VHH binders against Protein FAM237B (FAM237B). Designs and how they scored, part 2

Target 1, 88 residues: Protein FAM237B (FAM237B), of Homo sapiens (Human) (a0a1b0gvd1)
Amino acid sequence: DFEFQKGVLASISPGITKDIDLQCWKACSLTLIDLKELKIEHNVDAFWNFMLFLQKSQRPGHYNVFLNIAQDFWDMYVDCLLSRSHGM

## First folded at step 4 (VHH; framework vhh_8k46_1)

Design a28 (from k5 with S57R)
Fold by ESMFold2-Fast, scan of step 4:
Structure a28 (fold): chain B 88 residues (1-88), chain A 124 residues (1-124)
Amino acid sequence: as target 1 above (88 residues)
Amino acid sequence: AVQLQASGGGFVQPGGSLRLSCAASGFTFDDYAMGWFRQAPGKEREFVSAISWSGGRTYYADSVKGRFTISRDNSKNTVYLQMNSLRAEDTATYYCAADTSWEYLLSPSEYDYWGQGTQVTVSS
């Protein structure tokens, strides 16, 4: 849902583009998410497709683990974006 | 043929330590997540720990978190499980397994390849 995506992105930093901030994405993916293992690419659509995949999981135990991973990644990514905004 | 050979099991007293090894052959080891599972007599096989293809992410069952450490050496095609502060309830046959997907991490039935087990007995 594009409206959901826009709402979340707009809350992070004024003037943010739709495209993933590549430096923050790379830093977060090296720490929390192996992109090869998850088979996602570093762009906004791939990130939201990943989040939708986690949300639609039919396995409660696995779903909770994956939600925790997604939440940790998102929090770290938002922190990175805010740090870059303050540094600019 | 794909083969996984687990070793390092044995007898230890409570509070002791063991290091398990799983040597892999017949597949591109660096492309697979690796997991450790255990099965006590009369019980179902349960998840213990897993490590991503790069070693960058590790996961642990609540029962072993803080006591066990999973690691891998891709140059040796080997995954390890360092077991510290062992308890009687850790007594089980330990199995290593390989999976191309993170999706079914906690389910033993979803792993692609399995090794022979190694017996760990913790008794006073």
Scores: ipSAE 0.000, ipTM 0.139, lowest interface PAE 13.9, mean pLDDT 67

Design a29 (from k5 with S57D)
Fold by ESMFold2-Fast, scan of step 4:
Structure a29 (fold): chain B 88 residues (1-88), chain A 124 residues (1-124)
Amino acid sequence: as target 1 above (88 residues)
Amino acid sequence: AVQLQASGGGFVQPGGSLRLSCAASGFTFDDYAMGWFRQAPGKEREFVSAISWSGGDTYYADSVKGRFTISRDNSKNTVYLQMNSLRAEDTATYYCAADTSWEYLLSPSEYDYWGQGTQVTVSS
């Protein structure tokens, strides 16, 4: 869901999650999924369910993988916002 | 050597059910997440379902949610896929795979070990 996805990004950049709205998130998060070249294109639910799995996993290293993926998505999301929304 | 043996495929009519099994050997099964993928003729492999090392978390492609159930038995080194309400578009070769890292979440190319597939054909 949108609130869960915001929570994932808050782990990387806690101070700015309040600035994310549903319209901007929808437009840019789908683009980020496409840019990751996932084989299940536009399957946003499956992707975020796997992010939850990584975050909750007890295996060493899974949280580091989670953080790396979240950071990559955050960087690309910011780039998307800058290209689509002046002054953000 | 690492081996994954998928079985349980066959012919079934639309609306029917099948249970697939994947027997694993040659690695520490209960330390790894397991996944099911499928490939129809002329298409790339696509994600179907995944289950965490403990069995506590399961994940499904939207096309199979509510119809398929993944489970595992760590004492038998086996992962299962219960397939209900089968449709013609579920016709494919089904593969099981082990993911040692979870570095790429939905890409079949990122799974570390692949078994031989089992064919599922849904037709009247």
Scores: ipSAE 0.000, ipTM 0.128, lowest interface PAE 11.1, mean pLDDT 72

Design a30 (from k5 with W53R)
Fold by ESMFold2-Fast, scan of step 4:
Structure a30 (fold): chain B 88 residues (1-88), chain A 124 residues (1-124)
Amino acid sequence: as target 1 above (88 residues)
Amino acid sequence: AVQLQASGGGFVQPGGSLRLSCAASGFTFDDYAMGWFRQAPGKEREFVSAISRSGGSTYYADSVKGRFTISRDNSKNTVYLQMNSLRAEDTATYYCAADTSWEYLLSPSEYDYWGQGTQVTVSS
């Protein structure tokens, strides 16, 4: 979800208000996490639902896992943008 | 006041090393991607390296890949450029810059804040 994507970015950088590149966001979510090991099979919607579950979970450690994945995802997203702007 | 203070430049022989620092103040450093650019006499300012807000992603110009390493310390509001195996063609004034936009990190005209620069001279 588009609104969820912007919310994830805002959680790791509260000042961010620039438009998101949905193509890079989607590409990064497919490569960041071993979806098979998590029993989620390379589906972007399943990835969003998993992240939402972690973010809203009351269980100890789940929010920390959410933050780590969100941070790694942000770094991969920036790399995707830099690669595209360089013409690769 | 917004400031980017670049330092660490100097004179080295080919094959030498230098470490540049850029100390930032007057803005929320963690919200900005950081870049290094250089300008040789009579030439336009060109991209050298960039680092994401967290420091997890780095990008390098082809001319410096494998020789230069960009890093940042968000607790010190500082970005660094480690320059190894320096060549005569690396001689330039080096500038640091900050940008909230990830869209245009490689374009000098799109950066929000610029530093004063530090001179690097590589000569025999």
Scores: ipSAE 0.000, ipTM 0.118, lowest interface PAE 15.7, mean pLDDT 68

Design a31 (from k5 with S54R)
Fold by ESMFold2-Fast, scan of step 4:
Structure a31 (fold): chain B 88 residues (1-88), chain A 124 residues (1-124)
Amino acid sequence: as target 1 above (88 residues)
Amino acid sequence: AVQLQASGGGFVQPGGSLRLSCAASGFTFDDYAMGWFRQAPGKEREFVSAISWRGGSTYYADSVKGRFTISRDNSKNTVYLQMNSLRAEDTATYYCAADTSWEYLLSPSEYDYWGQGTQVTVSS
């Protein structure tokens, strides 16, 4: 699952590390589902399948939505990592 | 019966403004993402804007970003499109649509349009 999820973001995340903070990763996915009011149940797998659909869709505008959500994901994820490192 | 009634169109000069309304009936409005599409003479129906079921997320076609604003009032079962800085290329019949599909983005293939739409003509 995780390698799949990284693969979906690979084109816009050149700085992704080999080690992922799974707590931050999952929390960010669920937070974005709520913030974007997506028509998917609180489900990380459904979210990433939706992201892949947007990235591969032939329909106008889908790639722009993919970019918006993916950029929001990275911003949240990095913020989560930074906040946790300061608390160590 | 399910019905979507678009209104508020008219004739306006370039640079002008119009506010479109779409009154919905016959379904649970709060469970639907709502959107606006338009069709100009000789062209395919194209996406304009969408708003999520609670109004927390909005989406716009690149051609209208910064000029149009979509909003909704769930207590009135109505979605609105505020159109500012109108251009000749905005001339079209505007349709509102409801989406119960799993994706929150509007696409003509995902939506069932009810009613005649409202004509917007931008001309000097």
Scores: ipSAE 0.000, ipTM 0.163, lowest interface PAE 13.0, mean pLDDT 77

Design a42 (from k8 with L103W)
Fold by ESMFold2-Fast, scan of step 4:
Order: sequence, then structure tokens, then C-alpha cells
Structure a42 (fold): chain B 88 residues (1-88), chain A 123 residues (1-123)
Amino acid sequence: as target 1 above (88 residues)
Amino acid sequence: AVQLQASGGGFVQPGGSLRLSCAASGFTFDDYAMGWFRQAPGKEREFVSAISWSGGSTYYADSVKGRFTISRDNSKNTVYLQMNSLRAEDTATYYCAAYPDSWEEFLSEYDYWGQGTQVTVSS
């Protein structure tokens, strides 16, 4: 769900509004260790389905857990981008 | 059919500890992320903890971080929740759940939720 994905990204990075940014994110996310540990390293749709599973909670604290996981994922994506831009 | 059996609940005083178990059958356990949820009287079901298929990644609700530990034994098709420093607010029925690749499709057709186990923290 593209709109759901954009909503998560907007919560942790307000600047994500372009198709190119989303495609770049998908390419980087497939190599993250968290995705491998969740057995979804090659399936971004499975990752977003997992995030939807967490969002199904109706308690405020559950939404904070969802955002914390999204923030950790975003931090890894940013680290990937920085490694590429600095030639690491 | 998929079966999830939660156990290990009981009565405990504040500051006490309990270990919950969830025995799974009817699906390839090693291919699923597993989670614990709880529901207090008169409240909605809330997320407690989750563990990846390998056990390499764990996630916790802020209210239980540092007190609860989730683990799994894939050879026994079982997930555990070690609960330490229990508080009256932890009183709830605890449920385990298996996460499929399609959460929306699963919820529309099947129930991968086990029978709950009651935890009561009271002096």
C-alpha cells in the first residue's frame, strides 16, 4: 500500500514526496540486516505487511512502537545513502 | 488448521516474575514472526512484543521494555515471554499470534490467534 508507505515515511522524514525517493528507498531497504532477520530482505511488501500488522493495535503505546521500528529502519536507510555519497 | 496454545499465566505479587509459553502447530513455525499481545478487562488488545523468524530481532512496547524478554525455540515450535518486575497494570489475558506475509488476507479468512492465558498481578 503506497499511501500507507508514504504515511510512514512522512512521519519520520517529512521530505519524502517523490517516486524516485521511494524507488531508491526500496533498493536500499532490501539490503538491510533488519529485513534479513525478519526473513523479508528481498520482499518490501512483506515488510509493509508486518508494519500494518503492528498498526492494527488500537492502543497509543502500540503506535509509538510502530514509529520506533519505522525510525530504526529509516536510520539504516539514511546510513546506506551516506555510505554511497561518501564512497564507503 | 493452525493452532496456538498459550500457557504459564497465574497469580503473582507486584515485583514478581512469570514465564509464558506459546506452542504452535499446523504451520511452518520457522517461517513466521511471532508476537505477544494482551487485553485487560474493558480495554482493547494491545501489542506487547514480537520476534523475527530466526530470533535475531526483537521488538517491545515501551511499557514493557527492560522488564519483558521474548525468545523462541524453533526446534520445539514454541515462543516464550519472560515477564519480570510485574506491575498491577500488567494484569491481562495474554495471547500469542503468528504473522503471515498477508495480514489483511489472513484476518479476513483465518484466525491465527491462540487461546489466551490469564495473568493477574495483585497484592
Scores: ipSAE 0.000, ipTM 0.152, lowest interface PAE 13.5, mean pLDDT 65

Design a5 (from k5 with Y104D L105F)
Fold by ESMFold2-Fast, scan of step 4:
Structure a5 (fold): chain B 88 residues (1-88), chain A 124 residues (1-124)
Amino acid sequence: as target 1 above (88 residues)
Amino acid sequence: AVQLQASGGGFVQPGGSLRLSCAASGFTFDDYAMGWFRQAPGKEREFVSAISWSGGSTYYADSVKGRFTISRDNSKNTVYLQMNSLRAEDTATYYCAADTSWEDFLSPSEYDYWGQGTQVTVSS
């Protein structure tokens, strides 16, 4: 799952590796479903399948939707990592 | 019944500004993406701008990018189009529309509900 999910994000964050903070990754995925009011199932796999769809779509505008959500995800994920570095 | 009421059009000189409003009623506004389209005399309807259900994502046609700003106020069931640096080629009837999905938000045929439109004329 995560290999494909990291591949989706690699275009805007080439530093993503195999080791990820699973709690932050899941929390940010679910939060963005709610924040962006995406009409998909409320789970991590549905979020990343939707992101893959947007990235691979040839319809005009879908890539801009992808970029906006992906950038928000990365910002939230980094913030989550920084917050947890002081809590753990 | 579902109603979208566009307003704010008028006559302006090149370089002027207008703010269009689209007041929605008869449906759950917060569940819909909103778009602005325009149609000039003798031409087909073209995409201008769109905003997601939450307002977290916005999109613009290349011809208006940097000059127009779309926004929404879900507490007022209203979507806005702020038009700055208006040009003669912006002259058109402007329509607001509501769509339940992002499947093809750039195509007029994919929108579920349409307003009556408001005329914008940019001339000296």
Scores: ipSAE 0.000, ipTM 0.131, lowest interface PAE 14.3, mean pLDDT 76

Design a7 (from k5 with L106F)
Fold by ESMFold2-Fast, scan of step 4:
Structure a7 (fold): chain B 88 residues (1-88), chain A 124 residues (1-124)
Amino acid sequence: as target 1 above (88 residues)
Amino acid sequence: AVQLQASGGGFVQPGGSLRLSCAASGFTFDDYAMGWFRQAPGKEREFVSAISWSGGSTYYADSVKGRFTISRDNSKNTVYLQMNSLRAEDTATYYCAADTSWEYLFSPSEYDYWGQGTQVTVSS
């Protein structure tokens, strides 16, 4: 999963060497309407698997869905990290 | 081996401008977020600005917002910091760094690769 996460994250953020902030991931999932169910029923690994599925799909439009989620996720996730950092 | 070479520092008067450059080698530059940090004598290293791997998102410390602009040229493996309306409190050694983490983009401890510093002095 770690190698898989590196591949997915490299497309939406730098390569990873640290754990994901779970509270900020959950906050992002709450605002990403397409991912609300994944937040409730799944973990971070399910999110990465879904992103890879979209990225590798030959179905028209799936890559655009991937890009939109990736861009929205990065911006919301970083904003959450900044907010929590200032609160400490 | 990973190398980050910062340059462009110098002496400038208040209100002046400088452009810093950071040339990267030894890693897949396009996969990394890049950051600029600074350290004044006797103080801890502090965040200045960061740019995402694609250049689509940029972030700034409140003290530099509206005056500094970060950019990158992935074809040249280089990140830049355009510094306008410089103030005496901007005097510091400026460092560039590459982030291999999703956590705490603005914390120096989360950056794995660091360049050597370039000195910026703002004085009348």
Scores: ipSAE 0.000, ipTM 0.125, lowest interface PAE 14.6, mean pLDDT 69

Design a8 (from k5 with L106I)
Fold by ESMFold2-Fast, scan of step 4:
Structure a8 (fold): chain B 88 residues (1-88), chain A 124 residues (1-124)
Amino acid sequence: as target 1 above (88 residues)
Amino acid sequence: AVQLQASGGGFVQPGGSLRLSCAASGFTFDDYAMGWFRQAPGKEREFVSAISWSGGSTYYADSVKGRFTISRDNSKNTVYLQMNSLRAEDTATYYCAADTSWEYLISPSEYDYWGQGTQVTVSS
């Protein structure tokens, strides 16, 4: 749906950790939204920040969104972990 | 105990401004959406404004859009309502509320209230 897609993209743009629309998270948890639709798969920094936000969130369900995305985009997630060298 | 303490109300003339504050305690403030509601004498409580837990999304009732601004400071566990261009019909007791339903969509009808509110009176 156009309005749904627009809402999701607006919520997961630059400033991702501050400008999250809760409707976007509900949609992601219920419909397993593909990161291609959010255009995050082509932006490693946006993808990493999004994954960090989901991991740090205290909201129930955000960890399930994290797990679904990590499983679907496992190679990209692993590459982020290896390339960013967070901790030694 | 969980508490929401609203303050900043008072008497003001039409066209004036007030800033309301809501201090939250007893819960993880930055995990929850916050809202403002009001109740005028003899009327039902109505939605005024809401802000997401991150501060990135704001929502306004049509009657206040363009005049009121909601904001929050998660470092101070406080939500604010800046009220400009006040009108006589804005006279009401204002309540702050937290959305503790864990909904992924901000819904004013799902908010919990446990503060006593702050009175705003707009008259000449």
Scores: ipSAE 0.000, ipTM 0.116, lowest interface PAE 13.8, mean pLDDT 67

Design a9 (from k5 with L105M S107N)
Fold by ESMFold2-Fast, scan of step 4:
Structure a9 (fold): chain B 88 residues (1-88), chain A 124 residues (1-124)
Amino acid sequence: as target 1 above (88 residues)
Amino acid sequence: AVQLQASGGGFVQPGGSLRLSCAASGFTFDDYAMGWFRQAPGKEREFVSAISWSGGSTYYADSVKGRFTISRDNSKNTVYLQMNSLRAEDTATYYCAADTSWEYMLNPSEYDYWGQGTQVTVSS
């Protein structure tokens, strides 16, 4: 659950989910998600809300593909973020 | 049945411009990335340009970058290729295709082709 994961990260490292970590974001950009059109690039809250929208969407076709890509991107981003934070 | 009908080709002099159109039917157009490919006689089919399902991401072959612009109108189920500063090397039959895989937009094997292409000849 993305909301649960966000809450866990915020509880163990307050502020780590507040803003985009640009180094980790750029390192994971090789996934080539179309974030510019969605106006959510480099915006944590907008990206998070979009992820939740996709997860709960009943829309067929490319929305399922975008959900899978977005989930993979988020997992890579979180892994990078945790590996670079103090105490990880 | 899925159909993709390309049109707008013709004869043009070097430095001229053409606009190609691809009318799509038989599928949910808004759900698919669209691409343009071309093939000159005796050559392999090559990638020209692609556009995401929503129109926000565009990709171009190095040989056409800065000269060609891809766009789409989802209300008309149509994708366009605006070709400026045409060169003799751009002479080819142009095909439009639908990509059912967002992951492999640049891979020709992931596209479905329907109908005929449109011939572009840049000469004299």
Scores: ipSAE 0.000, ipTM 0.141, lowest interface PAE 13.4, mean pLDDT 68

